# Designs tried in a protein design chat: VHH binders against Formin-H (forH). Part 54

Target 1, 361 residues: Formin-H (forH), of Dictyostelium discoideum (Social amoeba) (q54n00r34to394)
Amino acid sequence: VSLNEIIDLDREFELLLDKLAIEDPIKRKQMQSLPDISKRTLLEQNKADIYRTVKHKGPIESFADVKSVISSINTKHVPIDIIKTLRIHLNTADRDWIQSFLDNDGVQPILNILKRLERNKNRKRKEHSILQWECTRCIAALMKIKIGMEYIASFPQTTNLMVLCLDTPLIKAKTLVLELLAAIAVTDRGHGAVLTSMIYHKEVKKEITRYFNLVQSLKIEKNAEYLTTCMSFINCIISSPSDLPSRIEIRKAFLNLKILKYIENLRADYNEDKNLLTQLDVFEEELSTDEQLNSQQGTQIGIEDLFSQISSRVTGTPSQQELITLMTHFQRMSSSNLGLGVWTLYNALANQLEDELKIHP
Key: E = the ipSAE of ESMFold2; O = the ipSAE of OpenDDE; V2 = 0.75 times the mean of E and O plus 0.25 times the DockQ between their complexes.

## First folded at step 21 (VHH; framework vhh_sonelokimab_d1)

Design l06 (from l01 with K100Y; at its last look DockQ between E and O 0.22; V2 from the best seeds 0.00; counts 0 for: pae E 14.1 > 2, placed apart)
Fold by OpenDDE, look of step 21:
Structure l06 (fold): chain B 361 residues (1-361), chain A 124 residues (1-124)
Amino acid sequence: as target 1 above (361 residues)
Amino acid sequence: DVQLVESGGGLVQPGGSLRLSCAASGFTFSDYWVGWFRQAPGKEREFIGAISGSEGRTWYAVSEEGRFTISRDNSKNTLYLQMNSLRPEDTAVYYCAADYLVGYSLRSSDYEYWGQGTLVTVSS
């Protein structure tokens, strides 16, 4: 992201808000107050007209009336059987029914269930894990069709709640969540959403660093399918960006968590598991490829990337104005030497911020 | 029982400063996102800013002057709002809010717990 792009972020975001027909000034103001990373995510998510303002509530097709179904799950206490029934229906429903379900905010009650379960995480019973799993399966069912996938990928809250499910003791549920997140991550709109959700996960779960629990799971978990899926997810989020710096940055986070050591161990322990070995190979091959590319292109952390990182962290803070001032000065600097100096300072600042985040999670 | 109790409100002259506090109890404060809202008479409740639980990352509503600073002391279970360069238009009831999962939401409806509010009046 170029400095100009950063400066124009607010403008672009305003255009997005217009496009989304968000006319309420209060809502606009609230959205404008979002961190830059969130704005960028939303911009990316909306590049492909996903937010069809469902102007028209499509005809309520009766599975029993979409509304009745939604009402049945929009309660404080939802029986597991109801969610199971929903899951089954979602897997067999036609496109029109799914559309109607989405149009009538049918996903929100599912998310509410997940929220409630997460809020009560210290009191989690086996029944809660099953309910969480069934909710996740409902989401999975929705994602089988394009409109559902697009809907799920466009809702940051969905991915946020999904990533929290990664801490469930149910291995099948964890595996499923990773699969779904991987699927979302490879979409044009979903990659940013997943990354943001991983940040969210860090905050909520109080991880030492981003992806910490995920990488630790490679060490702790023994289920081959889960491990394979975990590595697949990691590979997906690293490889999705087209630009080398982004891939390097994402990968670096994993490398700092000593993922290579765990990979080595996994190779030794699962030397007959072809699926897992394939994913491990992908990781190593992509690492090697990008290292080669990086060596050829020179370690030029693009100014744009650096500014993007700094901007994402200071937006909405008292330091935002300072950053703007610095950027302005940088733009005015006609001398290459001064520019390089400022760049060095920016880089130092970025690194410091990263370190601070690591030390003081 | 979860409680949020705001304090520090009062009458202040234009250009003055005020520091609000929110004392939290009944939950693990450090695990929650906490923020400040305000509601002026006849207006909707508006987001001021929030701070994350563990990392203490802050974000604010778009304001012209960045006059407000949010901080927290997890050891004291207290949220703070430092307000500088106060204006008459800042007159409102200020609310503390908390939520475990709210993230970067600016919507009041997404916050689970609320204080009773403290009145801030900016007047000559």
Scores: ipSAE 0.633, ipTM 0.851, lowest interface PAE 1.0, mean pLDDT 84
Fold by ESMFold2, look of step 21:
Structure l06 (fold): chain B 361 residues (1-361), chain A 124 residues (1-124)
Amino acid sequence: as target 1 above (361 residues)
Amino acid sequence: DVQLVESGGGLVQPGGSLRLSCAASGFTFSDYWVGWFRQAPGKEREFIGAISGSEGRTWYAVSEEGRFTISRDNSKNTLYLQMNSLRPEDTAVYYCAADYLVGYSLRSSDYEYWGQGTLVTVSS
């Protein structure tokens, strides 16, 4: 992938946002934070419905009867070679064939395979993970065109089963699922479906709270592409709402899971990975921006709430000791013999420091 | 054996109320999404609503227009349907259904376990 192709992708994606009439600058920023494969998926979906002029090449004739194809995959045991053949056909089929496939509930047999694999969780084998992978790739192929993307984004059964695939040990399947979920989450109807599916994931996997396994994966997984995609997904679901209270509520779930500690560790471990660092920066920049907006609207935050927020961001990091040192200074200066003037001076110095850091990072 | 048994059906006047129950056994009730369907004579089963296992979140078909309330009591392994402002077109056999790995679904074919149904008749 050349630098010119990367620049062209971002420019083409901005044009797509214009065509979709997405004018909210916060939503536009969120959509620009999607992984490149998700941006390409959205571009292809829009292009496939408008600019489809290429005739089919491949075994269309063996797949011409939609109901026969659906019958071949609607069995108790589907050989992986049949699913691979379906995946290839879905990537090459014309729009009319895909429409017929959707109209005849062709997605349901794919979902049934995923459900059966979840029921056999005590027999988690490599072949089960590969079958999950191929089923996910079939869903990805459907999302390449507009009617498939709209179906997937609007059908909560599909997103529910996609999130359950996040438990797979196959890292490329995890990564693809997160890429697809991020693409769904930026759509008007898809954001709510993805959030609801993460509740479903919590229920089925018996998580302590929503997103627990997702955040834990930032420590467990060592694959930079996965980590970048995971952070991009998290950024997408936080930033999709245009209203500040909704963004704060969603983000609070991740802050309570101590995601800032995970982010600091990722910065240390992947300090040269530009793509991952960009997604980490997006998380922290949007946090800072929304905190500033929130403080401007109302200053009803109590001392204990403010300390809790600071502690959530610092505890377990090297910065904790520096904070303790600063608080020791505050403790000494908070004597009952000292007045408001000391705190006013501390505030003035802090403001001056912040102003200088903004000018000279 | 897995079993779902509906009860509480019967004859009711238009504008009246009924509460249906569905007793579940033979599976871990709290792990299952459970819901209600109905089937009027000559029609296919239609989705009424569903409730999640652990958090008790509900989804309803828009066609009931807020007249029905779904609840569950996991300590009694029982699903409920409170039906208010009943109309003659609500006359149907009412079924409870459950599925482990499915969120809510409008399609009856997506549910693994079914009750035998209870008849609700709304007429003067």
Scores: ipSAE 0.000, ipTM 0.262, lowest interface PAE 14.1, mean pLDDT 78
ESMFold2 (binder alone), look of step 21: mean pLDDT 81; pTM 0.832

Design l07 (at its last look DockQ between E and O 0.37; V2 from the best seeds 0.00; counts 0 for: pae E 5.6 > 2)
Fold by OpenDDE, look of step 21:
Structure l07 (fold): chain B 361 residues (1-361), chain A 126 residues (1-126)
Amino acid sequence: as target 1 above (361 residues)
Amino acid sequence: DVQLVESGGGLVQPGGSLRLSCAASGFTFSDYWVGWFRQAPGKEREFIGAISGSEGRTWYAVSEEGRFTISRDNSKNTLYLQMNSLRPEDTAVYYCAADKLVGYGYSLRSSDYEYWGQGTLVTVSS
């Protein structure tokens, strides 16, 4: 790879980070430290039209004022055509309109539709899937603009309801949801939000373990684009954390689900699909890299460090006792099991604390 | 039919403790997030806390000094609210709520919950 190619890649990647509104210097540095293959993957993933401001040359179906639009979708029975019209408008609306839409809680009616659809899963499956897809597309449209992305990433209900859409039979919808979640996962607060939502998914869908259905989809699904997007999503959530233990912990969850076996099968079955192979390579390369790093650093998350990180947030809250209990438990754990076990518990607790903070900013 | 029935309310002195129960029926209790709300006279209904279905994870509204503890027994289809160090300002009707789709960061609004009990009155007075 020529120096010029590297320079170009870095430049393009910086632009991508800007586009993704990653302003946190720490996060940017972390992203910049990603392997080139990962950078390229992200670049390619974000070249998708869903993130492009589509200057629709088409007839500006002028939605009325923001309030009227919101009122039209804030009903128990929303026709699909209205949602389609909303989608179109959201893709063409200026920043001020989008801001007004967000300020007037315009996202909530969309989420309510998704929620209702999830509650009524046994009814007319095809129409529901289309409506779900259109709602997701509306969210996608909002995410094209920085303010929309920030709003969606910071609104837990959105990501929670989005992950539930992953069980839709509509392959395009599933793919889109994963793309959006991947985009969110690389934002400042989005990574935690996505992980939390995956816990939510586990609970609502009664998965045996986190990510179970996702990993099973690698086995069951035959659509190459979807599979590529799945792997891309997985790669994004694994690689996003700057700290090695976090990456190891997240990855381990996938490894425990036998993802490597499925990767092997995918390599065999899709040996001509460059996009999918790229994502598979990213997974394996990052695994190898982190294993090497782990072997070098002997990274033991010290109980003291964990306590220091959490104690300030937990002090004075009902979670304080839980933390104490956890720490006591950690002290009783053998050194050999301490690493992964501690991290798993830490992550669970951290997520809970984060949720509390969201509830009580 | 889905039913939530609160019990355990009553008169308690300031500084006292009370344990509320909510008996659930008509649905798979373990699959639902359940929570407690309260509504004081002339005030809006406020979120107290919630607990997840399978994992039993809890989160609470900002309460002074962690006085309230939520727990559940899925074998008994029962939700509990342990209230300690009660104050006159805790006087309210306490409601049990359930929903399958509430989650982290998404359980604070009363509108988020599909099922509600009739409530039980807690009066804290000397």
Scores: ipSAE 0.527, ipTM 0.808, lowest interface PAE 1.0, mean pLDDT 83
Fold by ESMFold2, look of step 21:
Structure l07 (fold): chain B 361 residues (1-361), chain A 126 residues (1-126)
Amino acid sequence: as target 1 above (361 residues)
Amino acid sequence: DVQLVESGGGLVQPGGSLRLSCAASGFTFSDYWVGWFRQAPGKEREFIGAISGSEGRTWYAVSEEGRFTISRDNSKNTLYLQMNSLRPEDTAVYYCAADKLVGYGYSLRSSDYEYWGQGTLVTVSS
């Protein structure tokens, strides 16, 4: 199978622009606007340079032998060029080769590289960030094929090590990691793995609470593509469960981190970015929809019947006056201050109190 | 510099109980996932269970059938294994192991752990 039959034109052309170091945004946009025939011509003109880079990779004589490839990446110091060559091959290899690669535990050496980079105190070096980037791109290539996606989603060490890459200074790597985690989180098998990996991230990075660094990144990072991808990931992990209680529980973690304030700031700062605004809208619309669904589950009992039951339990006890005091507070509030948003706030505070009492009885 | 030292092994009658300890030094104990393995003569090292760093979450191999309890005391840099209802097939050398990156029950391989103790022998015999 030829390299060009598997790699789509858009992705191949992005790789060529990276190889040619075309980083000027104006020039890069200009080249991305070229007709497909022009892009293919440029790819063919530069095909030898890609293969020349592969031919300089050292002792690997061909990529047809799966075990030889795995052996070449299963070393203490893997040259970046070997990983780049692997990435290209993973994007072009047939299904049988990929199946053999997975069956021979070929993902583990990639994960071992990520693990060693995490242990290195100099993990912020440019070369280390690029190696993280290329390892993540190898995982991405595997995920483009159904058998690879299923394997990665079922192999939870992968998501553990991927979330640790979120501390990289290379914004493209951060963004790709979140894209891949979102794709995994959509799957039945992968959703739980991603959630568990965020707990793992908290413990390894000594995060204050789960998702703290992720939410903080919405203020710290200024790259619109990253911000859009980050919000898309957050939306994806919240929305993937089919059951309402799971969605509410996951969303509560972000609400407790005051994500709605970050969303307000992002709307102000990126008011012309349609893709980001769409993701911000998705978060708030799904919050509103699930709040409505939650209230509808409770509508079988009438408000008067519920209050009567509560009243009968407190009448004649010391708690009766406390209930009356609380209810007179609501009675004194103007009708304009008792809208859905205000009641939602009171309910959020009540839930926080219940959670606090579980921790500190 | 890094050391893990098991203690508490010995001879125990079937049905008895034993508490193993693993004293850790040379690293920040609370940063590490720590766990117990055992190795009977002629067998591979077998995962028993592990406990996470600061959160104290535990994971056990199914073969324990609820007989073993793992705990840690980060103030004493010590990992514990409480073994109850001991059987002759529990006879083995018991090892503690530590790693920063192994994660919640996702790696049962002994090769995934960076640091190992020298082991303590537990013999369950009539």
Scores: ipSAE 0.169, ipTM 0.632, lowest interface PAE 5.6, mean pLDDT 80
ESMFold2 (binder alone), look of step 21: mean pLDDT 80; pTM 0.825

Design l08 (from l01 with L106F; at its last look DockQ between E and O 0.32; V2 from the best seeds 0.00; counts 0 for: pae E 6.1 > 2)
Fold by ESMFold2, look of step 21:
Structure l08 (fold): chain B 361 residues (1-361), chain A 124 residues (1-124)
Amino acid sequence: as target 1 above (361 residues)
Amino acid sequence: DVQLVESGGGLVQPGGSLRLSCAASGFTFSDYWVGWFRQAPGKEREFIGAISGSEGRTWYAVSEEGRFTISRDNSKNTLYLQMNSLRPEDTAVYYCAADKLVGYSFRSSDYEYWGQGTLVTVSS
């Protein structure tokens, strides 16, 4: 990819950030750290939809009347054609119409559809998944302007119901949900809402640990765009906090799920997919950088926490056997009559080795 | 059928304490978010606090200033509200509510199931 093409994307993305009124310097930096495919996805979500020019003779004669539109979707059974028409209108409506829609609680009927679909899971899965997707696209349309984005980011039931849609078999809906959650997560208020929604997901779906299903999807799903978006989302929620302790805590959940093994498998299986490989590199580079910062700050780590971190990184890799061999030396020497002297010697040798590696990389 | 039945209401003096119970039946109690609302005469229904089903997370309306404690006993299918330092303005009908998908919402419209309420009167 040429430098000119990268510069053009960055210029377009800066214009999008201006359009969305994201002015906080920290948040703008975080948004600019998104991978190019995530930036392109956000840019495409703000393109005009061809459906805005099509006359539609549906059950609703006019979408100009906000209260009439809301009443038509606030029913027990909403035809998918009505939701598709709403999605198109939300993409083309002016700010005053959108403000009125939000003020009249127009988001709630969309969320009620998602709630009903979750309560009746597996019934006509394809039609349910398409309706989930169209509802998510309505949310995406609201997010394209500042007042909609601020409303969605401040309204936690929305992110809660969005994360439950990650269970859908429709891969394009999963992908869109992750893209939207990443966009929410970079905002001041939205990051906490997204993290809280992942706890909510764990509670509703009875996951053993938070993010379990998300990480498993890296093995189960075979769509490269999804895999790239999923890794981009994971990178986004880890890297969005400005403070090191928060990043370490979030990343620890993924390390405990053995994400590094999934990353190695993805590198092997998708060795020519530039966008996915970039996201895998981002995860590992950010991990290395934060590990260096953590060590330089002199943070005290308990021995059990340290062993857990080491084990999670080497289990399932060729280094596992070498670590086991090293630990058996430690085990054998821990009963030595030398006592503290054994550990002092090991530390001195390790420091000397590390010094040599810095001189001769 | 799903049922929520509040009990423990009554007359109490200002500064006193009262514990409300909500007995649940007809659903897997541990799967549900459950919470307390109240409605004073002539006023809108007001959120008090809620507790999650599986991890027992609680959160409260800012207005109660830490005077109330929500707990649940999943073995008894019962939700509790411990109210301390009661004031005359706490006089209301107290409702329990449950929903499987409500999450951390404070909106009464997000809860599917409701009890019939129990009256709490704070007066000398």
Scores: ipSAE 0.128, ipTM 0.621, lowest interface PAE 6.1, mean pLDDT 81
Fold by OpenDDE, look of step 21:
Order: C-alpha cells, then sequence, then structure tokens
Structure l08 (fold): chain B 361 residues (1-361), chain A 124 residues (1-124)
C-alpha cells in the first residue's frame, strides 16, 4: 500500500466522519484508529446506505432507462438472462448511460448478488457459478471505461467480493477476476484496495496465511492461461509500489509461501508457453533487481529489517502476541508522513505475525 | 436453523462486572464475524464491538476506557462479552449478531443473524 493511498483513505474517512456528524474528539480518534479495512468498509457502507433508499420501480421494460435496469437487478432472485442482458448493454452503452448507472448506485445490486451467492456457497449449483461469472463480467464491462474503472477501484466492497470469487470452479471466471484485480492494482487507489481485499480474503476464507490459496493455485492448477494470469496478478501487486521496502514486504509474503519452488516447477512443465515464462521471468528479474537495490542502500537496518529481526526473535514465544498488539497500536498512530510509512509496515508485520501464529500455534 | 442465544444478562450494581455469552448453532461459527450490539429504551441500537471469525481480531465502537472485551471460543461456538465497571447508562438489551462477510462494520443492518437479546440492568 502506497503512502498516497493511505493518505487518501484517511482523508476520505475523515470526510465520512464529518458526514456522520461525529464531533466528539475521543470518538473520532477511536474511529481513526480503526484498521484500514474497517475504514474502507465503513466508507463503502456509507455509499450503500444511499442505495438502500431507492425504491423498487418494478420490472425492466427497457434498458434505456437506468433506473429500471437497476430495479430489475435489485431483487432477491435475479434471472441469469437479465444479468446477461445487462452485461451486453454495459459493453455497448455510451459514457452518459454508464455515468448515470454509476450515479444511481447500479453496481450495488450486482454486489448484492455476489454477496448472496457467497453466503450460500455450500449450496452452490452450477447455475450459481454462471451467475457469479456474469456478475463479474458486468464489472469487467464497467471497468472498460475510465469512469467505471475509477468507480470500481474506489469501491472497496467490489474488490472484496471479487477476491472471494477466486474459489469458483469456473476457470474462466477465476482468470477474469485475477485480470480485473490486476488492472485495479495498478491504479492510483487500486493497489491498496486489492491488498486490503486479500487480507479480507484471508479472514473470510480462513487461509493459513495471506495469499496462501493463490500461491497454492500455482501448484494445483493446470490451465496455462490461468497460471499466467495468476503470476501477472502477483507481479502487479508486488511491482506497483514505488518504494523498495513495500515491494520487498509484499514479495516476502510470497517467498514465504515457497513461490520460487512453484515457479521452478512451472518453468519445467510449461517450457513452451511464452506468456507464462514471461511472467515468471518478470518475477525473478524484479526480485533480483530489488535485492540489488537493497544491498546498495547499505547495511542501514531499515525499519522493516528491524522489525523482521524482532519478529523472528519473538515468534513462538509468549511475547508474540504482545508484539502484535504493539504493532496494532503503532498502526493507530497519527497520520503523519512518518507515521504513514511506519503504519504500512506495522500493518504488514502484524498480519505476518498473526499468520505465523496460525501456522505455529 | 441458525440460532444465536444470548445469556448472562441480569441485574448488576454500578461498578460491577458481567459476562455475557452468545451460543451459536446452525452454522459454522468460525466462519462468521460476530459482534455485540445493545439497545437502550428509547434509543437506537448501537454497536459495541465485534470479532473476526478465524483470526479473532477485535474492534470496538465504544472504547469507554476498555471496559468491554469481546472474545470467542470457536470450539464451543460461543461469543463472549466481558463488561466491567458497569454504569447505569449501560442498561440495555444486549444482542449478539453474526455475518459471514460483514467485515469491520458498525451497522446493525449489515449483520444477517441476530439473537433475541439479553437484558442487562445496572442499578443501585
Amino acid sequence: as target 1 above (361 residues)
Amino acid sequence: DVQLVESGGGLVQPGGSLRLSCAASGFTFSDYWVGWFRQAPGKEREFIGAISGSEGRTWYAVSEEGRFTISRDNSKNTLYLQMNSLRPEDTAVYYCAADKLVGYSFRSSDYEYWGQGTLVTVSS
């Protein structure tokens, strides 16, 4: 997560607090101390509240009317054909229509469908997977234009629900989700959103550690296109930050999951797939480059290194939880420039430590 | 059927402590975010705090000097609310809520499942 993204989040969150008329300084401070995920969730929820006030106007007569379209998809049981029709329309609609769709919170009903599908995952039928896929394709259609991309990237719930779709059995859908997430991750605000969503994914899917399922997919999946897209996504989220420490931190999570071993295997198994090999090369080259850069910056124990050392010493001890608590506390420190940099690192460290506790209780 | 059943409510003196429990059934408890809300007479339902499913991360809307602590035991399908230093203004019906996808929400409307509530009365 870039410092700029953190700053933006804090700013938006402050505006939200103002909007909510939270004037008590103590309460404000308390809310400001919430994790980024919480802040983003609250921001998203605030938007959703606006949508909930929209009354259902009945079935759609024409897709020319944005409100009718939104009403038609804002139901508990949406026929797949309606979503397909929406997808087609979104791909062909002019900018003004898309803008109107966004302005009228047209994305929310799509997200609601995804939420319902996820909640009922244990009961998922083949039809549900198709519906999920079509919803994702609608999102994809919106992302084809700048205003849609910006909207999706700024709507935290979208990426949260998208990442949950990664466990779909439909390979095309998984691939699409990764493509979209990669695209979002390279936007100004999207990188932080995607990282946050991956944390969310860990919690909701009860991963052993962050990115675990993603990296395991490199081991178990055989579809070359999917694997390529997976690696592309990983490369995007690692390379997006401009600062070296952030890249190192993100990459480290993958390295700890033994991604290099899987990369080696993929090279062997897919030695004729140029696209996949390209992505594998990118990973290794960027790793090498950053290692070189890190070595050149001298033995100055960066904050990250310091905390890594502390973490290594505390891991497996009763003090591990205390360290996590401390890191959480630091995360709540004031949004100064210095604090923001440290904040990102502390958040990462805290998550890592928590993951470690899960692996080694 | 999904059920949340709160218990542990009752009469307590100011300054006293009380521990509420919420027993969950009918779903995989560990997969859900669970939290506590309360509603005082004539007031809106307010968020107290919640805890994530697998990692047990907690967050609170009301810090009130750390008087309230939320914990969970996934092996027992139980959510807890430890309340210390209780005040008359803490008098309310306390509700347990659960949702699989809610994340760090403070809004009652975001939670799918609710208990019937347990009354806590703080009075001399």
Scores: ipSAE 0.742, ipTM 0.901, lowest interface PAE 0.7, mean pLDDT 84
ESMFold2 (binder alone), look of step 21: mean pLDDT 81; pTM 0.826

